# VH-VL binders against q8ixk2r445to577, part 308

Target 1, 133 residues: q8ixk2r445to577
Amino acid sequence: FFGMLQNKGLTDYCFDYNPPDENQIVGHQVILYLCHGMGQNQFFEYTSQKEIRYNTHQPEGCIAVEAGMDTLIMHLCEETAPENQKFILQEDGSLFHEQSKKCVQAARKESSDSFVPLLRDCTNSDHQKWFFK
Below, E stands for the ipSAE of ESMFold2; O stands for the ipSAE of OpenDDE; V2 stands for 0.75 times the mean of E and O plus 0.25 times the DockQ between their complexes.

## First folded at step 15 (VH-VL)

Design d40 (framework fv_axatilimab; at its last look DockQ between E and O 0.89; V2 from the best seeds 0.85)
Fold by OpenDDE, look of step 15:
Structure d40 (fold): chain C 133 residues (1-133), chain A 120 residues (1-120), chain B 107 residues (1-107)
Amino acid sequence: as target 1 above (133 residues)
Amino acid sequence: EVTLKESGPALVKPTQTLTLTCTFSGFSLSTYGMGVGWIRQPPGKALEWLANIYWDDEKYYNPSLKNRLTISKDTSKNQVVLTMTNMDPVDTATYYCARLRYGDYYFDYWGQGTMVTVSS
Amino acid sequence: DIQMTQSPSSLSASVGDRVTITCRASQDISKYLAWYQQKPGKAPKLLIYDASELQSGVPSRFSGSGSGTDYTLTISSLQPEDFATYYCQQFYDWPYTFGGGTKVEIK
């Protein structure tokens, strides 16, 4: 699966990554932004290694969750996907992070008009449903 | 078990400052993502959000009351303090503290509330 | 600020009745809505979050639905302990705002 990763509950919002330096793509937080499909910031790939790859750049980035955190951070992809980079995109649209045993949920940032994907206990909320478009 | 309890004066004179303390248990504001908010409710009226404070000491205020509100925490005591300046009879209400999580801006556990009357 | 309008402001019902309460937001809030129950002299109690997720310990007769600007709280079969005031709350945008409440009274 590849393309824009769109949220079901938060209508018209997609995974978005815009590193400040195109040559240094790691270490920043993945956010949610209005789906526009323009450029490379909203193109992701779900691989057979259970990675969510940001593969419009070289070297390729893979979404990871750092210890003790609930945010999605871009790391470099590795030959063997590390545990903190493994996600299961389930048939019902839930995006499950294996290591934390939590689901990715679209959430609002307080006092802003911005949204971010966060790890939460898995529910049936449409905020936890995702699909590639 | 999560519990919260509000404490403070039941009566405040106009123009005085209200200080309320929320003492909680069953969770900690040293825990990532944890927050405590204040909500008030005038008699027979709807609920109004006042302020939030989180584990990382980030603070948020209702913009309509921002200049009058100050929220702080003492993590070691499991306490959150709300101060509200220049109190007016219109501020008469039951004041609640409640738990929330950053990113989940609904309140899952509430204190019993404390009634505050502003009167000369 | 986002305004939340509840309807009706009050209703009378009997035990066993199906009760429906509506909350309308002044703009699309993308299901970032919670429902609370409040009994006289008591603090609000969380019933539903994310528009349709039932809070742990809440009876299954309570359900939430809706999208966009329109949301509904339903009590499939009203029980004696359900007579109370219900509030919706949006958490799509800051500041968080509550509806005016709906009082469910005994007919």
Scores: ipSAE 0.911, ipTM 0.957, lowest interface PAE 0.5, mean pLDDT 96
Fold by ESMFold2, look of step 15:
Structure d40 (fold): chain C 133 residues (1-133), chain A 120 residues (1-120), chain B 107 residues (1-107)
Amino acid sequence: as target 1 above (133 residues)
Amino acid sequence: EVTLKESGPALVKPTQTLTLTCTFSGFSLSTYGMGVGWIRQPPGKALEWLANIYWDDEKYYNPSLKNRLTISKDTSKNQVVLTMTNMDPVDTATYYCARLRYGDYYFDYWGQGTMVTVSS
Amino acid sequence: DIQMTQSPSSLSASVGDRVTITCRASQDISKYLAWYQQKPGKAPKLLIYDASELQSGVPSRFSGSGSGTDYTLTISSLQPEDFATYYCQQFYDWPYTFGGGTKVEIK
């Protein structure tokens, strides 16, 4: 799949990545922003290796969660996808992170107007349902 | 397993500062994502959120009370402390501490509450 | 601040009745809503989060629904232990605010 990754419960919000320095895309947090489809910040590829890849710019990035954390951050993609970069997009729309056994959920960041994707225990909440547009 | 308990004075005089301590067990504020909040309920009235503190020391206060409230934590003692300045009889309420997680701004475990009466 | 309005403020019901309580937000809260049960002299107990997700240990006769500004708590068959006051709470934006409550009484 390729396109905008949209949340069902927090309607009209999509994965968004806008690193402060386009030449240093690693280490910054993925956010949720109103879906607009303009520019390249909201386009992601879901690969056969179960990666969520930011590849409309170079170098290519893959979404990861570091051990013990629950935030989605950008790493460089590897030839073989590391376990912390593997997400299973289920038919019911849940986005499951294999290493942590948790699901991606839309939540507000506590100090801003931004929403962010976070790992949480899997539920049937619409905040944990995602689809490509 | 998870428990919280409020402690502090049952009676304070107008203008005094109230200090409440929440002592908890079954979780730690060293754990990523954990938080504790304070909520009060005047007799026979609705709940009012006061403040939250999280594992990373981020703090949020109800804007209507912001200048009167201070929240702090001692992670090693499993304690959270709330202070409220310039108490008034209208602040008479049961005060609760409760657990939440970052991102999930609702409270899954509550203390039994402590009644604070403000009168001369 | 987001204002939460509950209806009705009180109701009378018999054991076995279906009870419906509504909560209206002053703006769209995108299902960031929780429901609590509170008995006299006791702390609130979380029933439902994310508008429709049942908290562990809560009986299945409780359910939640709604979207946008309008949300509903339903008790499918009222039991003696369900006579209490029920509160909604939004957690879409801070300050996190509660509804005024709905008291469910014995008829």
Scores: ipSAE 0.753, ipTM 0.903, lowest interface PAE 1.2, mean pLDDT 91
ESMFold2 (binder alone), look of step 15: mean pLDDT 93; pTM 0.939
OpenDDE, second read of step 15: ipSAE 0.126; ipTM 0.757

Design d41 (framework fv_axatilimab; at its last look DockQ between E and O 0.94; V2 from the best seeds 0.83)
Fold by ESMFold2, look of step 15:
Structure d41 (fold): chain C 133 residues (1-133), chain A 120 residues (1-120), chain B 107 residues (1-107)
Amino acid sequence: as target 1 above (133 residues)
Amino acid sequence: EVTLKESGPALVKPTQTLTLTCTFSGFSLSTYGMGVGWIRQPPGKALEWLANIYWDDDKYYNPSLKNRLTISKDTSKNQVVLTMTNMDPVDTATYYCARLRYGDYYFDYWGQGTMVTVSS
Amino acid sequence: DIQMTQSPSSLSASVGDRVTITCRASQDIRKYLAWYQQKPGKAPKLLIYDASELQSGVPSRFSGSGSGTDYTLTISSLQPEDFATYYCQQYYDWPYTFGGGTKVEIK
């Protein structure tokens, strides 16, 4: 799939990535922002290797979760997807991170206007349901 | 088994500073993402959130009370301390500490609460 | 601050009745809502989070629903131990705020 990855419970919010340096796309956190489809910040590709790719810029980025963390960070894509970059988008809409066995959930950063995707134990919450549009 | 327990004075005079200690077991603030918050309830009234502190020592306060509250922790002792300055009779309430996780701003385990009366 | 308005403020019901309690937020809280049960002299107990997710150990007769500004807690068949005050809480935006409570009484 290719498009905007939207949260079911946090309505009108999509995965968003806007690195401050066009030449340095790695190392920044993926956020959730109001879905708008303008520019290239909200378009991601879900690949057969189970990657979530940010491929509207070069070099291509792949979403990863670093060991012991729960935040989604941009890494460079590799020829063979590393385990920490593999996500299963399940039939029920859950986005399962294989290495950690956790699901992606929409959450607020406390005392802030920002929302972010975080790993959590899997539940049936609509905040853990995602779809491309 | 997760438990939390509040301790502190039952009676405080107006203008004094209240200090409450939450002692807990069954979890640690060294665990990534874990937090403890404080909530109060005046007799017969609704609950009011006061402050949260997290494993990484990030602290957050109810904006309406920000100038009166200080929260701190001692991870090795499994304790969280709340201070509230310039107490007034309107602050008479049961004070609870409770567990939460960063991002999930609801409280899954609560202490028994401690009643604090502010009176001349 | 997001105002949470609960209705009714109290109700009387018999064992076996279906009880419905509503909570209205002053703005869209996108299902960031929890429900608590509180018995006299005791701390609140979490029942529901994320509007509809049942907390571990809570009986299945409790359910939550709703979206946007309007949310509902339902007890499908009231039991003697369910006579209590129920509170909703939003955690969409700080400060996190609670409803005024709904007291469920016998009869």
Scores: ipSAE 0.699, ipTM 0.897, lowest interface PAE 1.7, mean pLDDT 92
Fold by OpenDDE, look of step 15:
Structure d41 (fold): chain C 133 residues (1-133), chain A 120 residues (1-120), chain B 107 residues (1-107)
Amino acid sequence: as target 1 above (133 residues)
Amino acid sequence: EVTLKESGPALVKPTQTLTLTCTFSGFSLSTYGMGVGWIRQPPGKALEWLANIYWDDDKYYNPSLKNRLTISKDTSKNQVVLTMTNMDPVDTATYYCARLRYGDYYFDYWGQGTMVTVSS
Amino acid sequence: DIQMTQSPSSLSASVGDRVTITCRASQDIRKYLAWYQQKPGKAPKLLIYDASELQSGVPSRFSGSGSGTDYTLTISSLQPEDFATYYCQQYYDWPYTFGGGTKVEIK
């Protein structure tokens, strides 16, 4: 699966990554932004290694969750996907993070117009349902 | 078990400052993502959000009351303090503190509330 | 600010009745909506979050639905302990705002 990763509950919002430096793509937080067909900031790939790859740049980035955190941070992809980079996109649209055993949920940042994907206990909320478009 | 309890004066004179303390247990504001908010409810009226404070000392205020509100925490005591200046009879209400999580801005556990009357 | 309008402001019902309460937001709040129950002299209690997720410990007779601007709280079969005032709350935009409440009274 590849393309824009769109949220069901937070309608018209997609995974978005725009690093400040195109030559240094790691270390920043993945956010949610209005889905648009422009550029490469919203193009992701779900791989057979259970990675969510940001593959429009070289070297390729893979979404990871750092210890003790609930945010999604871009790391470099590795030959063998590390445990903190493994996700399961389930049939019901839930995006499950294997290591934390939590699900990715679309959330709003307080007092801002920004939205972010966060790890939460898995529910049936549409905010935890995602699909590639 | 998560519990919260509000404490403070039941009576405040107009123009005086209200100080309320929320003492909680069953969770800690040293825990990533944890927050405590204040909500008030005038007698027979709806609920109004006042302020939030989080584990990282990030603070948010209702813009309509921002200039009058100060929220702070003492993590070691499991306490959150709300200060509201220039009290007016219109501020008479039951004041609640409640738990929330950053990113989940609904309140899952509430204190019993403390009634505050502003009167001369 | 996002305005939350509840309807009706009050209703009378009998035990066993199906009760429906509506909350309308002034704009699309993308299912970031919670429902609370409040009994006289008591603090609000969380019932539903994310428009349709039942809070742990809440009876299954409570359910939430809706999208966009229109949301509904349903009590499938009203029980004696359900007579209370119910509030909706949006947390899509800051500041968070509550509905005016719906008082469910005994007929």
Scores: ipSAE 0.896, ipTM 0.954, lowest interface PAE 0.6, mean pLDDT 96
ESMFold2 (binder alone), look of step 15: mean pLDDT 92; pTM 0.930
OpenDDE, second read of step 15: ipSAE 0.872; ipTM 0.949

Design d42 (framework fv_axatilimab; at its last look DockQ between E and O 0.93; V2 from the best seeds 0.82)
Fold by OpenDDE, look of step 15:
Structure d42 (fold): chain C 133 residues (1-133), chain A 120 residues (1-120), chain B 107 residues (1-107)
Amino acid sequence: as target 1 above (133 residues)
Amino acid sequence: EVTLKESGPALVKPTQTLTLTCTFSGFSLSTYGMGVGWIRQPPGKALEWLANIYWDDDKYYNPSLKNRLTISKDTSKNQVVLTMTNMDPVDTATYYCARLRYGDYYFDYWGQGTMVTVSS
Amino acid sequence: DIQMTQSPSSLSASVGDRVTITCRASQDIKKYLAWYQQKPGKAPKLLIYDASELQSGVPSRFSGSGSGTDYTLTISSLQPEDFATYYCQQYYDWPYTFGGGTKVEIK
């Protein structure tokens, strides 16, 4: 699966990553932004290693969850996917993070018009449903 | 078990400052993502959000009342304090503190509420 | 600010009745909507979040639905303990706002 990763509940919003330096793509938070399909900042790939890859750049980035955090941070992809980079995209659209045993949910930032994917206890909320488009 | 309880004066004179304290248990504001908010409700009227404070001391206020509100926390005491200046009879209401989580801006646990009357 | 309009403001119903309460937002709130129940002299109680997710411990006769600007709280079979005032709340945009409430009274 590849393309824009769009949220069902937060309609018209997609995974978005735009590092300030294209030569330094790691360490920043993945956000949600209006789906526009332009450029390369909304193109992701779900791989057989259960990674969500940001593969429009070299070296390739993989979404990870750092210890004690609920945000999605871009790390470098590795030969063997580390545990904190493994996600299961379920048939029902839920995106399950194996290590934390939580689901990715579209959430709003407190004082901005921006949204972010956050780890939450798994529910049947449409904010936890995702699909590639 | 999560519990919250509001405390403060039941009567405040106009122009005076209201200070309310929320004491809670069953959770900590040292825990990542935790927050406490204040909501008020005039008699027979709807609910109005006032302010939030989070584990990292991040604070948010209702814009209509921002200039009058100050929220703070004492994590070691499991307390959140709300101050509201220049009180007016229109501010007469039941004041609630409630728990929320950053990213989940609904309130899952509420205090009993404390009635505050502003009168000369 | 996002305005939340509830309808009706009050209704009379009997035990066993199906009750429907509507909440309309002034703009699309993308299902970031919660429902609360408040009994006289008591604090609000969370019933539903994310428009349709039932809070733990809440009876299954309560359900939420809707999208965009229009949302509904349904009580499939009204019970004696369900007579109360219900409020919706959006948390799509800051500041968070509540509906005007719907009082469910006994007929």
Scores: ipSAE 0.886, ipTM 0.952, lowest interface PAE 0.6, mean pLDDT 96
Fold by ESMFold2, look of step 15:
Structure d42 (fold): chain C 133 residues (1-133), chain A 120 residues (1-120), chain B 107 residues (1-107)
Amino acid sequence: as target 1 above (133 residues)
Amino acid sequence: EVTLKESGPALVKPTQTLTLTCTFSGFSLSTYGMGVGWIRQPPGKALEWLANIYWDDDKYYNPSLKNRLTISKDTSKNQVVLTMTNMDPVDTATYYCARLRYGDYYFDYWGQGTMVTVSS
Amino acid sequence: DIQMTQSPSSLSASVGDRVTITCRASQDIKKYLAWYQQKPGKAPKLLIYDASELQSGVPSRFSGSGSGTDYTLTISSLQPEDFATYYCQQYYDWPYTFGGGTKVEIK
């Protein structure tokens, strides 16, 4: 799938990546922002290797979760996807992180305008449901 | 088993500073994502959120009260302290501490509460 | 600040009745809503989070629903131990705010 990855419960919010240095895309956190489809910040690809790719840069970025953490950060994609970069997008819209056995949830960063995707125990919450548009 | 308990004075005079301590067990503020918040409830009235503190020492205050509130923690003692300056009779309430996680801004375990009366 | 308005402020019902309590937010809170039960002299107890997710250990007769600005807590078959005051809380935006409460009395 390719496009804007949207949250069902936090309506009209999409995965968004806007690193401060356009030449260095690695190591920054993925956020959620109002869906707009402009400036390439909100276009992601879900691949056959179960990656969520930010492919507007070369080399391409892949979303990862580091051990013991719950935030989604950008790493470089590899020829064979590392385990911490593998997500299963289920038919019900849940986005399961295989290595941690947790689901991606939309949450507000406290005292800010930003929302972020975070790993949490899997529930049926619409905040854990995602789809491409 | 998660428990929290508030301690502090039952009576303060107007203009004095209130200091409340939350002592907890069954979790630690060294755990990634964990936090403790304070909520108060005037007699017969609605709950009001006051402040949160998280494992990484980030602190957040209700904007209407932020110049009066200070929150701090001692992770090794499993304690969180709330200080509220310039107390007024309208601040008479039961004060609760409660557990939350960053991103999940609801409170899953609460202390029993401590009643604080502000009068001359 | 997001204002939370609960209704009714109180109600009286019989054991076995279906009870519905409503909570209206002054703006869309995107299902970032929790429900609490508070018995006299006790601290609040979390019942529901994310508008509809039941907290562990809470009886299944409790359920939550709603979206946008309008949310409901339902008790499908009222029990004697359900005498309490119920509060909603939004956590879409800070400061986090609570409804005024609904007191449920068993008649």
Scores: ipSAE 0.667, ipTM 0.896, lowest interface PAE 1.7, mean pLDDT 91
ESMFold2 (binder alone), look of step 15: mean pLDDT 93; pTM 0.938
OpenDDE, second read of step 15: ipSAE 0.006; ipTM 0.622

Design d43 (framework fv_axatilimab; at its last fold request DockQ between E and O 0.92; V2 from the best seeds 0.87)
Fold by ESMFold2, fold request of step 16:
Structure d43 (fold): chain C 133 residues (1-133), chain A 120 residues (1-120), chain B 107 residues (1-107)
Amino acid sequence: as target 1 above (133 residues)
Amino acid sequence: EVTLKESGPALVKPTQTLTLTCTFSGFSLSTYGMGVGWIRQPPGKALEWLANIYWDDDKYYNPSLKNRLTISKDTSKNQVVLTMTNMDPVDTATYYCARLRYGDYYFDYWGQGTMVTVSS
Amino acid sequence: DIQMTQSPSSLSASVGDRVTITCRASQDIHKYLAWYQQKPGKAPKLLIYDASELQSGVPSRFSGSGSGTDYTLTISSLQPEDFATYYCQQYYDWPYTFGGGTKVEIK
């Protein structure tokens, strides 16, 4: 799949990546922002290696979660996808992170204007349901 | 079993500072993502969120009260402390501490509550 | 602040009745809504989170639904132990705010 990865519960919010340094796309957190489809910040590819790629930029980025953490951060993609970059987009729309055995959930950063995807125990919540548009 | 218990004075005078301690067991604030919040309920009225503190020592306050509130924790003692300055009779309420996870700003386990009356 | 308006303020019903309590938010809260039960002299108990997800250990006669600004708690067959006041809470935006409550009185 390729396009904007949208949340079912937090309606009209999409995965967004906007690193502060255009020459350094690695190590920053993926956020959720109002879907607009403008520029390159909201377009991601779900690959056969179970990666979520930010590939409108070179070098390409792949979303990862570091061991023991719950935030989605950008790493460089590798020839063979590392375990921490593997997600299963399931038929019910849940986005399962294989290494952690957790699901991606839309949540507000506490007392801020920003929403982010976070790993949480899997539930049937619409905040854990995602689809490409 | 997760438990929380509030302690502090039952009566304070107007202008005094209230200090409440939440002591909990069955979980730890060393656990990634874990938090404790404070909520109050005036007699016969709705609940009002006051403040949250998380495992990483980040602290968040209800904006209407943030100039009066301080929250802190002692992870080794399983304690969270709330301080509220310049108490007024309108602050008379039952005060609860409760557990939450970062990102899930609802409370799954609550203490029994402690009634605080503010009067001369 | 997001205002949460509950209706009705109170209701009286018989054991076995289907009871519906509503909660209206002053703006879209994107299903970031919880329901609590509070019995007299006790702390609130979480029933429902994320509008429709049943908390572990809560009887299946409780259910939640809704989207946007309008949310509903349903008790499919009222039991004597369901005498309580029910509160909604939004956590879409800070400060997190609660409804005024709905008191359920059993005959």
Scores: ipSAE 0.795, ipTM 0.923, lowest interface PAE 1.1, mean pLDDT 92
Fold by OpenDDE, fold request of step 16:
Structure d43 (fold): chain C 133 residues (1-133), chain A 120 residues (1-120), chain B 107 residues (1-107)
Amino acid sequence: as target 1 above (133 residues)
Amino acid sequence: EVTLKESGPALVKPTQTLTLTCTFSGFSLSTYGMGVGWIRQPPGKALEWLANIYWDDDKYYNPSLKNRLTISKDTSKNQVVLTMTNMDPVDTATYYCARLRYGDYYFDYWGQGTMVTVSS
Amino acid sequence: DIQMTQSPSSLSASVGDRVTITCRASQDIHKYLAWYQQKPGKAPKLLIYDASELQSGVPSRFSGSGSGTDYTLTISSLQPEDFATYYCQQYYDWPYTFGGGTKVEIK
């Protein structure tokens, strides 16, 4: 699966990554932004290694969850996907992070216009449903 | 079991400062993501959100009352304190503290509430 | 601020009735909506979050639905303990705001 990763509940919002330096794409937080598909910053791929790859740049980035955190951070992809980069995109649209046993949920930063994907206990909320468009 | 309980004066004079304390158990504000908020409800009226405080000491206030509100926490005591200055009879309400998580700004556990009357 | 308008403000119903309460937001709140039940002299109790997720311990006769600006709380078969005031709350935007409430009274 590839393309824009869109949230069902937070309609018209997609995974978005825009690193400040095109030559250093890692270390920043993945956010949610209105789906526009421009600039390749909303193009992701779900791979057979259960990675969510930001593959519009070289070297390719893979979404990871750092220890003790609930945010999604861009790391470099590895030949063998590390445990903190493994996600299961389930048939019901839930995006499950294997290591943390949490689901990715669309949330808003308080008092901010920004939305972010966060790890939360898995529910049937449409905020935890994702699909590629 | 999660519990919260509000404490403070039942009567405040106009122009005085209200200080309310929320004492909670069953969770900690040292836990990542945890928050405590204050909500008030005038008699027979709807609910109004006042302020939130989180584990990282991040604070948020209702803009309409921001200049009058201060929220703080004592994690070691499992307490959150709300101060509201320049109280007016219109501020007469039941004041609730409640638990929330950042990113999930609904309140899943509430205190019983404490009635605060502002009167001369 | 986002205004939440509940309707009706009050209704009379009998035990066993299907009760529907509506909450309309002044703008799209993308299902960031919670429903609370409040009985006289008591604190609000969370019933539903994310528009349709049933809070743990809440009877299955309660359900939430809706999207965009329009949301509904439904009690499939009203029970004696369900006579109360119900509030919706949006948490899409800051400050978070509540509806005016709907009082469900005994007919």
Scores: ipSAE 0.924, ipTM 0.961, lowest interface PAE 0.5, mean pLDDT 96
ESMFold2, look of step 15: ipSAE 0.773; ipTM 0.918
ESMFold2 (binder alone), look of step 15: mean pLDDT 93; pTM 0.934
OpenDDE, look of step 15: ipSAE 0.901; ipTM 0.956
OpenDDE, second read of step 15: ipSAE 0.869; ipTM 0.949
ESMFold2, fold request of step 16: ipSAE 0.749, 0.765; ipTM 0.912, 0.918
ESMFold2 (binder alone), fold request of step 16: mean pLDDT 93, 93, 93; pTM 0.940, 0.935, 0.940
OpenDDE, fold request of step 16: ipSAE 0.919, 0.920; ipTM 0.959, 0.959

